# VH-VL binders against PH domain leucine-rich repeat-containing protein phosphatase 2 (PHLPP2): the designs that were tried, part 33

Target 1, 249 residues: PH domain leucine-rich repeat-containing protein phosphatase 2 (PHLPP2), of Homo sapiens (Human) (q6zvd8r785to1033)
Amino acid sequence: SHGLAEMAGQRNKLCVSALAMDSFAEGVGAVYGMFDGDRNEELPRLLQCTMADVLLEEVQQSTNDTVFMANTFLVSHRKLGMAGQKLGSSALLCYIRPDTADPASSFSLTVANVGTCQAVLCRGGKPVPLSKVFSLEQDPEEAQRVKDQKAIITEDNKVNGVTCCTRMLGCTYLYPWILPKPHISSTPLTIQDELLILGNKALWEHLSYTEAVNAVRHVQDPLAAAKKLCTLAQSYGCQDNVGAMVVYL
Short names: E, the ipSAE of ESMFold2; O, the ipSAE of OpenDDE; V2, 0.75 times the mean of E and O plus 0.25 times the DockQ between their complexes.

## First folded at step 22 (VH-VL; framework fv_adalimumab_6cr1)

Design m04 (from k02 with light chain N31K; at its last look DockQ between E and O 0.01; V2 from the best seeds 0.00; counts 0 for: pae E 17.4 > 2, placed apart)
Fold by ESMFold2, look of step 22:
Structure m04 (fold): chain C 249 residues (1-249), chain A 120 residues (1-120), chain B 107 residues (1-107)
Amino acid sequence: as target 1 above (249 residues)
Amino acid sequence: EVQLVESGGGLVQPGRSLRLSCAASGFTFSSYAMHWVRQAPGKGLEWVSVISDNSGHIYYADSVEGRFTISRDNAKNSLYLQMNSLRAEDTAVYYCARDRLEWSYYFDYWGQGTLVTVSS
Amino acid sequence: DIQMTQSPSSLSASVGDRVTITCRASRDINKYLAWYQQKPGKAPKLLIYYASTLQSGVPSRFSGSGSGTDFTLTISSLQPEDVATYYCQQYDSYPYTFGQGTKVEIK
C-alpha cells in the first residue's frame, strides 16, 4: 500500500509528480517513482505517464537490474524528444519484484535515480539511503567531472547558470555536462524492512533521514504519513514544492 | 458530474461585509485546492484567493489581502469567502473554481457565479 | 506584472469557417497558458492548458499552439454552439493574469 502527498508551498506551479503501481508486470511486482522538474511541470508529467511502460518493456529484455534500469532511464530520456532539449527533471524509480534466486520467500528492491529525489528504506527502525544526490554541492566527484569537461560554474553554483543538478532526464542541450545515466542500488527485502520513503529535494533539505523515518514508522495510514512529512518540512520553513511518498512493505 | 454552486451575492453599501458560499458535489472536495475568481461587469477575469485541500495554505491577491478571508469546511463540501470593508471596485461576479492540480492556477471547473454589487 | 493582450477584441464568422484568436504575453511564459470559453450568461469553461493540451471532453475542432510570448487558439470549423467570449490566461507567475477576451459571433 502507499500514500502520496505533494504540496506547492509558495510556488505557483506543482512541478513534482509521482508514479505508483502496486500491481505491475502481470500483477507480480510494484513500481513507485517521483519526478521533480524544479520550475517546469511538463517533464514530470510526461515521465509520470510513460516511465512505467518503458520499465515494463525493459524488464522483458533483461533479468539484470543494472541493465533494465539503465535502459529504462535512457529510453525515457530519449522519449522526451523536443520537450527534453531545454527542460530537465530529477527522476527516481523504485521497482519491487520477486527475488529470482528465491521467488517464493523473498522480494528484491531496485532503486535508480538521477537528480536530487531520494529514496530511504526503513530497515529495523533505521534509515537506509538507496539513492545518490546528483548535485554540485553534495557530490564532489560529479562536480569535478563537470569542471573537467569545461562547464561554466556560475557564482550561484549552477552548471551554465541553469541547474545545480549534474544528472537528470532531459536538458540535452547541456550534454555532456548533464547526464541521464542513473545511480542504481539493489537490496533483498526482509521482514526487517518496514517502509520506503520517496521524497524530492525540498523534503530532504528540511528533514534528516532519521527524522523522516521516526515521523512515519508507526503511522498506520500511508497517506497520513506522507502528509506528515510534507507538513513537517513546511513547518521548518519549506516554501518550495515538496513531495513525499510512503510505501508500506 | 462536478458541480459548484455559489450563493450569498447581493447589493451592499461600501464599508460593509458579505459572505459568499460555494457548495461542491460530484468529486472528492477534500482532495482539491479551491479558488475564488471574479469578473467585474464588462471587464476581464481576476484571480482573488486560493485555499489548499486541508486549509494549511492560503493566499490572496494584493487587492483583497487583509479584507477578504477564504475558508472551507470539508465535512460540508463548502468553500467560503468573507468579504469585509467592501469597496465599489469589488463589484463583480464571483466564481468558485477548482484547481486542476493543487497550485496549478488554471481551473477545470467553475461555478455559475454570484453577483456582488457595492454601491451606496 | 505580465500583460496578456488578445486580438481581435471581436469577430464574426460563418458556420464552418476557420477561426483564429491570438494572445500575446508581455514576457516569456513558456507554455503556461490556458484558454477558456465563456458563453453568454455562463461561467468560463477550460478548453486548453499548457498552450496546446486539450481538456477532456472538449471537441477536437479546438486547438492551441505557441510558446514564449505568442499563442493561438484555433477553431477549425466554427459551430453554432461556439458563440462565446474566449479568454487566455497565464499561470507562469503571480499575478495570474487573463486577456481581455475575444467575442466570437456567427454572421
Scores: ipSAE 0.000, ipTM 0.394, lowest interface PAE 17.4, mean pLDDT 87
Fold by OpenDDE, look of step 22:
Structure m04 (fold): chain C 249 residues (1-249), chain A 120 residues (1-120), chain B 107 residues (1-107)
Amino acid sequence: as target 1 above (249 residues)
Amino acid sequence: EVQLVESGGGLVQPGRSLRLSCAASGFTFSSYAMHWVRQAPGKGLEWVSVISDNSGHIYYADSVEGRFTISRDNAKNSLYLQMNSLRAEDTAVYYCARDRLEWSYYFDYWGQGTLVTVSS
Amino acid sequence: DIQMTQSPSSLSASVGDRVTITCRASRDINKYLAWYQQKPGKAPKLLIYYASTLQSGVPSRFSGSGSGTDFTLTISSLQPEDVATYYCQQYDSYPYTFGQGTKVEIK
């Protein structure tokens, strides 16, 4: 089960979208996603509508977690077409499926992301980050990469004044500074795994992983949990669009 | 069976031009991004250039930027590399290689290569 | 640029031996690593992609492992036909770079 909450900030446009399918790939798995376009609504919505279908096709072609997830992002990137030329979006995708070694008793979680959306697993009451934040501020290696590639970094710490992200879906006109290749991680799920939190940049800028986990661990309703996270972020001064999804495992 | 066959290599003097060709067969050529990769004699591999299926994505290594031009003719199942202002350091076997997926940049099939020798 | 460093530069082993080649990236490249085999006078052939996925048609004695900066290619039982130079390649980011190669010979 899952709960999703999205709260608009001072901006009249909600640039965050989410994907949630508790039943996926003939009911054997589940897929969850979050997309943040920062200032555009078009790409997040497009990704919301397309990425699950792409993933479904890719999982049918490969049983390897890294392969089908990486391909899902690259194919989705390509499918953005003209819209993806100048617009970009953060993208987070979580796929839960039966473990290939023992499908009857265990599941695996594969997480892939570009941009600033993040997934955090609650394992034994402790947060386990499963994503990488691809921003100039949070990733010094990426910052150095784009500098080495002679990107223009503006005073407000944006690549060519467009985005602080070094990896996104879209923004093809900023290649090779902006890349569509996601960080990919896979982990077996255990009895110690309680829930999964998906959040956009605004959420994680205001809540620590520990605080987020502690806030929702004892909430019975995942929707209430998601709302609580957004409310907390706002109470801490979040003025941007905030999105949170809580998945009970 | 996927096949890539390079041609056009030879001996040229510095400053001259040469055009390489790659003939593709055994797959839908127009659906794949294609690359050039070169290997100097007795040395390692160096990525040179890429062109997407519809030519919308084209990039070059810094070492060849401004001198080399990659192109393709999907109707002829052909990939090309126009090499201008050739230098001694451009001496290498040039391979055409297929990208398994646009934007991935790993190569699942390679041609046999064609030797380009730049010497005075 | 991302530097790919292979070790060793060359090795000689007996038929049936376990052979291990390492590749180190100068920064984190997650799982965006491929391994190629190049026999003398031939074009490179893809062996492994995404660090550990075996290319179709490649013998099962080949395997890849690693993530981040350290990667390994293993030949569980070296065969005479495995005499070649092996290259790692990162495809995380531009420019896409190769290791210097590891020459594998039979004693």
Scores: ipSAE 0.940, ipTM 0.962, lowest interface PAE 0.5, mean pLDDT 96
ESMFold2 (binder alone), look of step 22: mean pLDDT 92; pTM 0.916

Design m05 (from k02 with light chain A34N; at its last look DockQ between E and O 0.83; V2 from the best seeds 0.81)
Fold by OpenDDE, look of step 22:
Structure m05 (fold): chain C 249 residues (1-249), chain A 120 residues (1-120), chain B 107 residues (1-107)
Amino acid sequence: as target 1 above (249 residues)
Amino acid sequence: EVQLVESGGGLVQPGRSLRLSCAASGFTFSSYAMHWVRQAPGKGLEWVSVISDNSGHIYYADSVEGRFTISRDNAKNSLYLQMNSLRAEDTAVYYCARDRLEWSYYFDYWGQGTLVTVSS
Amino acid sequence: DIQMTQSPSSLSASVGDRVTITCRASRDINNYLNWYQQKPGKAPKLLIYYASTLQSGVPSRFSGSGSGTDFTLTISSLQPEDVATYYCQQYDSYPYTFGQGTKVEIK
């Protein structure tokens, strides 16, 4: 089960979208996603509508978690077409499926992301980050990469004044400074795994992983949990669009 | 079966030009980004250039930028590399390689290569 | 640019031996690493992609491991047909660079 909450900030445009399918790939898996376009709502919505279908096709072609997930992002990136030329989106995708490799685990979780959306697993009451934040501010290696590639970094710490992200879906006109290649992690799920939190940049800028986990781990309703996270972020001064999804495992 | 066959290599003097070709078969050529990779004699591999499926994205290694031009003819299932202002350091076997997916730079198929020798 | 450093540059081993080749990236490459095999006078052939995924048709004696900056290609039991130069290649970010290669010979 899952709960999703999205709250608009000062801007009257919700640039965050989410994907949630508790039943996926003939009902044996689940897929969850979050997309943040920062200032555009077009790409997040497009990804919301297309990325699950792409994933479904890729998982049929490969049983390797890294392979089908990486391909999913690249194919999705390509499918953005003209819209993806100038617009970009952070993208987070979580795929839960039966684990065929480890008999000790019933399911496995594969997480892939570009941009600033993050997934955090609550394992034994402790947060386990599963994503990598690809921004100039939070990834010195990526910052150095784009500098070495002679990108223009503006005073507000944006690549060509467009985005602080160094990896995104879309923004093809800023290649090779901005890349569509995700960070991918995979972990077997155990009895100690309680829930999964998906959040956009705004959420994680205001809540620590520990605080987020502590806020929701005793909430019975995942929707209430998601709302609580967003409300909490707002109470801490979040003025941007905030999105949170809580998946009970 | 996927096949890539390079041609056009040979001996040239410095400053001269040469055009390489790569004939593709066994797959939908127009759906794939294509690359040139070269290997100097007795040395390692060096990426040279890429062209996307629709030629919308083209990039070159710094070492060849401004001198080499990559192009393709999808109707002919052909990839090309126009090499101008050739230098001795351009001496290498040149391979065409297929990218598994656009943007990946994951080379799943290679041609046999064609030798370019630049010497006075 | 990301530098890829392989070790050793060359090795000689006996048939049946376990062979290990390492590749180090100058920064985290998020497991976007390929291994290629190039036999003398031939084009490179893809062996492993995404650090540990075996390409179709490649013998199971080949395996890839590692993460972040350090990666390893292993041949569990070296065969005569494995005489070749092996290259790692990062495809995380532009420009997509190769290691200098490791020459594997049979004693």
Scores: ipSAE 0.912, ipTM 0.949, lowest interface PAE 0.6, mean pLDDT 95
Fold by ESMFold2, look of step 22:
Structure m05 (fold): chain C 249 residues (1-249), chain A 120 residues (1-120), chain B 107 residues (1-107)
Amino acid sequence: as target 1 above (249 residues)
Amino acid sequence: EVQLVESGGGLVQPGRSLRLSCAASGFTFSSYAMHWVRQAPGKGLEWVSVISDNSGHIYYADSVEGRFTISRDNAKNSLYLQMNSLRAEDTAVYYCARDRLEWSYYFDYWGQGTLVTVSS
Amino acid sequence: DIQMTQSPSSLSASVGDRVTITCRASRDINNYLNWYQQKPGKAPKLLIYYASTLQSGVPSRFSGSGSGTDFTLTISSLQPEDVATYYCQQYDSYPYTFGQGTKVEIK
């Protein structure tokens, strides 16, 4: 089961969207995703509507999680077409399925992301980050790559004045400064794994991973848990779009 | 069976032009991105250029940008490389290579290559 | 650019020997590493992608391992047809670069 909360804050648009399928691929797996367009609502909605279908097709072509998750991102990037030429979106996708080595006894979790949406696993009461922040601020190696490729970093710390992200789906006109290739991590799930939190940039700017886990560990209703995370971020001063998803494992 | 066959290589003087072709068969050419990768005699591999399935995205290595033009004709299942203002350092075997998308960059099939020699 | 350094630059081994080639990236490339085989006078052939996934039709004596910055290609039992130059290639971030190659010979 899962709960999703999305709040516009002080902005006129909600440019965060989410994908949740507790039963995916003929009931064998589950898919959860979060997309943040910053100032555009179009690309997050397109990814929300299409990315699960792309994953379904890619799972048919390979049993290797890294392969089909990477291809899901690249195919989705391609399918944005003209809409993704000048617009971009952070994308985070989590896939839970039976472990191919031992499908009857355990599940695996694979997380892929571009941009600044993040997934955090609560394992034995402790946060385990499963994604990478692709921003100029938080990834010095990516920042250096962008500078070495002679992009202009504006005073507000954006690539050519457009985005703080070094990787996104869309913004194809800024290739190769902005790349669509995701970070991918995979982990087997055990009984120590309590829940998974997905959140956009605004959530994680206001809550530490530890704080988020502690806030929701003992909340029985995942929708209430997700709303608590967003409300907490707002109480700490968040005025931007904020989204949170809590998945109970 | 996927096949890629390059042609058009030869001996050419510096400053001249040459056009390479790659004939594709055994797969739906219009669904794949295509690359040129070159290898100087006795040396390693160097990526040259990519073109997307519909020609909407085209990228070049810094060493050839402004001098080389990649193109494709999906009706003829053919990939091309127009090479202008050739230099001695362009001497290499030129391979065409198939990629699923222009951002994937793992080349599952390669042609046999065509040799370009640039010397006076 | 991400520098890809292979070791050794060449090696000579007997039929049946275990052969190990390493590839080091100048920064973390996750698992985005390919291995290619190029036999003398032939085009490169994809052996391994995503660091450890064997391409269809490649003999099981080939394997890949590693992540992050340090990667290894292993030939468990060298055969005469494995005489070739082996290249690693990163494809995490642009520009996508190749290692300088490792030449494998039979002694």
Scores: ipSAE 0.686, ipTM 0.853, lowest interface PAE 1.7, mean pLDDT 90
ESMFold2 (binder alone), look of step 22: mean pLDDT 91; pTM 0.917

## First folded at step 23 (VH-VL; framework fv_adalimumab_6cr1)

Design p01 (from k02 with heavy chain R100Y; at its last look DockQ between E and O 0.09; V2 from the best seeds 0.00; counts 0 for: pae O 8.3 > 2, placed apart)
Fold by OpenDDE, look of step 23:
Structure p01 (fold): chain C 249 residues (1-249), chain A 120 residues (1-120), chain B 107 residues (1-107)
Amino acid sequence: as target 1 above (249 residues)
Amino acid sequence: EVQLVESGGGLVQPGRSLRLSCAASGFTFSSYAMHWVRQAPGKGLEWVSVISDNSGHIYYADSVEGRFTISRDNAKNSLYLQMNSLRAEDTAVYYCARDYLEWSYYFDYWGQGTLVTVSS
Amino acid sequence: DIQMTQSPSSLSASVGDRVTITCRASRDINNYLAWYQQKPGKAPKLLIYYASTLQSGVPSRFSGSGSGTDFTLTISSLQPEDVATYYCQQYDSYPYTFGQGTKVEIK
């Protein structure tokens, strides 16, 4: 089960969207996602509508986590390009499936992301981050990469004045500086795994992983949990779009 | 080295059909969207068609829609353009062009082109 | 469709001269503009994309500038090997259209 909360804050529009399918791939798995277009409403919505379908196709082609996730993001990226989208979006996908290495065992969780959306697993009451933030500020390696590639970094710390992110879906014209290649992590799920939190940039800027986990561990309703996270972020001064999804495992 | 080599051009009468081919090498063909662009003699460039890496997305210029069919064989590293109901105005050098990488919609590599002449 | 208008249609300049070619879009194309060089009897070659980003391997004497609807390709010092027709191309919106070209010759 899952709960989702999205709040526009002081903004006039919501540029965060989410994907939640408790039953995926004919009921053998589940997929969850969060997309943040920053100031764009269209891209997140488009990804919300298309990315699960792409994932479904890719997981049918390969059982390798890195392969089907990388392809999912690449295909989605290209679809955006074909649709004429020039802007970029952060994207996070969480795929829960039966363990392919041992079908008799429990489930596996594969997480992939570009941009600034993050997933945090609550394992034994402790947060386990499963994502990577791809920004010039938070990823020195990526910052160096784009510099080596002779990117123009503006005073406001944006690649060509467009985005602070070095990995995104979209911005196809900004290759090779902006890449659709996601960070991918996979882990078997155990009895110690309690819940999964998906959040956008605004959420994690205001809540630590530990604080987020502690806030929702004892909440019975996942929707209430998600709302609590967003409300908490706002209480800490979050004025931007904030999104949170809580998945009970 | 990236190479694109067009073939199949020639002289045809109006109303006839012709099939162009483009052989790609030096890169992972299946990872790129491919385009056809044509140039009438002494004239400018005109975008004709695009096909995505997996053929999932195909678009045509209005001038060729319904008459031309773009396709690809990734196993053969080949791009094709089936041209039916040819007209005099289809006379041009036809270039296959690689999308910059994924979907940039500008072209970083071009073949040398193949001439198609439609005349009675 | 977005119309791309280049000017001039042709020009002749001396070796070492500064050459400027302009391209105007019928609407704002958000800097999604590429420049190509086509030498006689050859295929086009990409020079610049995103209005001002120089393609790898292209000489630094080539530069692109502009924004919105008006763009410029500049050759800071014209060389004999630069004799060609130059084309601008927008990739902001489908269909992706080219300018009519500018023929550059040496005096």
Scores: ipSAE 0.015, ipTM 0.522, lowest interface PAE 8.3, mean pLDDT 92
Fold by ESMFold2, look of step 23:
Structure p01 (fold): chain C 249 residues (1-249), chain A 120 residues (1-120), chain B 107 residues (1-107)
Amino acid sequence: as target 1 above (249 residues)
Amino acid sequence: EVQLVESGGGLVQPGRSLRLSCAASGFTFSSYAMHWVRQAPGKGLEWVSVISDNSGHIYYADSVEGRFTISRDNAKNSLYLQMNSLRAEDTAVYYCARDYLEWSYYFDYWGQGTLVTVSS
Amino acid sequence: DIQMTQSPSSLSASVGDRVTITCRASRDINNYLAWYQQKPGKAPKLLIYYASTLQSGVPSRFSGSGSGTDFTLTISSLQPEDVATYYCQQYDSYPYTFGQGTKVEIK
């Protein structure tokens, strides 16, 4: 089960969207995603509407999670077409499936992301980050790559004055400075794995991973847990779009 | 089934131009990004250029930017490389290569290559 | 640019031997690594993509492993037709770069 909360804050548009399917591909797996367009609502909505169908097609082509998750991002990037030329979106996708290599039919979790939406697993009461922050501020190797490619880094620390992100779906006019290749990680799930938190940039700017886990760990209703995360971020001064999803494992 | 056949290589003097062609068959050419990759004699592989399926995105290696132009004609299933202001360092076998999936940048099919020799 | 360093530069082995070639990236490239085989006078041929997935039609004696910065191509039982130069390539970050190659010969 899951709960989702999204709040516009002081903005007149909601540029964060989410995807949640507790039962995906005829009940075999589960899919959860979060998309943040920063100042555009168009690309997050397109990804919300299309990305699960892309994943469904890609899982039929490969049994390797890294392969079909990476290809899902690249196909989705291509499908944005002209809409993705000057607009971009952070994208985070989490896929849970039975682990066919394990005799006990346990589950695996694979997380793929571009941009600054993040997934955090609560394992034995402790946060386990499962995604990578693709930003100039937090990824020195990516920042150096962008500089080596002669991008204009404005004084507000943005690529061409557009985004702090070094990877996104869309923004193809800023290629090769901004890349669509996701970071992908996989982990087997155990009885110690209690819940998964997905959040956009605004959530994680205002809550540490530990704080988020502690805030929701003992909340019984996942919708109430997701709302608690968003209202907590707002109480700490968040005025931007904020989104949170809590998935009970 | 998938075939890529390069042509147009030869001996040319420095400063002159040459145009390479790559004929594609056995797949829907217009659905794939295409690349040129070169290999100097006795040396390793060097990526040269890419063109997207609709020509909307074109990129070049620094060593050839401003001198080489990649293009395609989807009606003729053909990829081209116009090479101007040729230098001795451009001497290589030139391969056309198919991107596995647009934006993936690894190459699942290669042509047999065409040799370009830049020398007096 | 990400440098891809292969080891060894060349090797000789007998038919039936297990052969191992390594490739090291100068930064973390996740699993975005391909292996190519190039026989003398021929075009490169894709063997492995996403570090460990065999391309269709590649014999099962070839395998790939590794993630992050350290990767390995293994030929479990070397055959005469495997005489070639092997290249790794990263495709995580532009510009996409190749290793310098490893030449494999039969004794």
Scores: ipSAE 0.755, ipTM 0.882, lowest interface PAE 1.5, mean pLDDT 91
ESMFold2 (binder alone), look of step 23: mean pLDDT 92; pTM 0.909

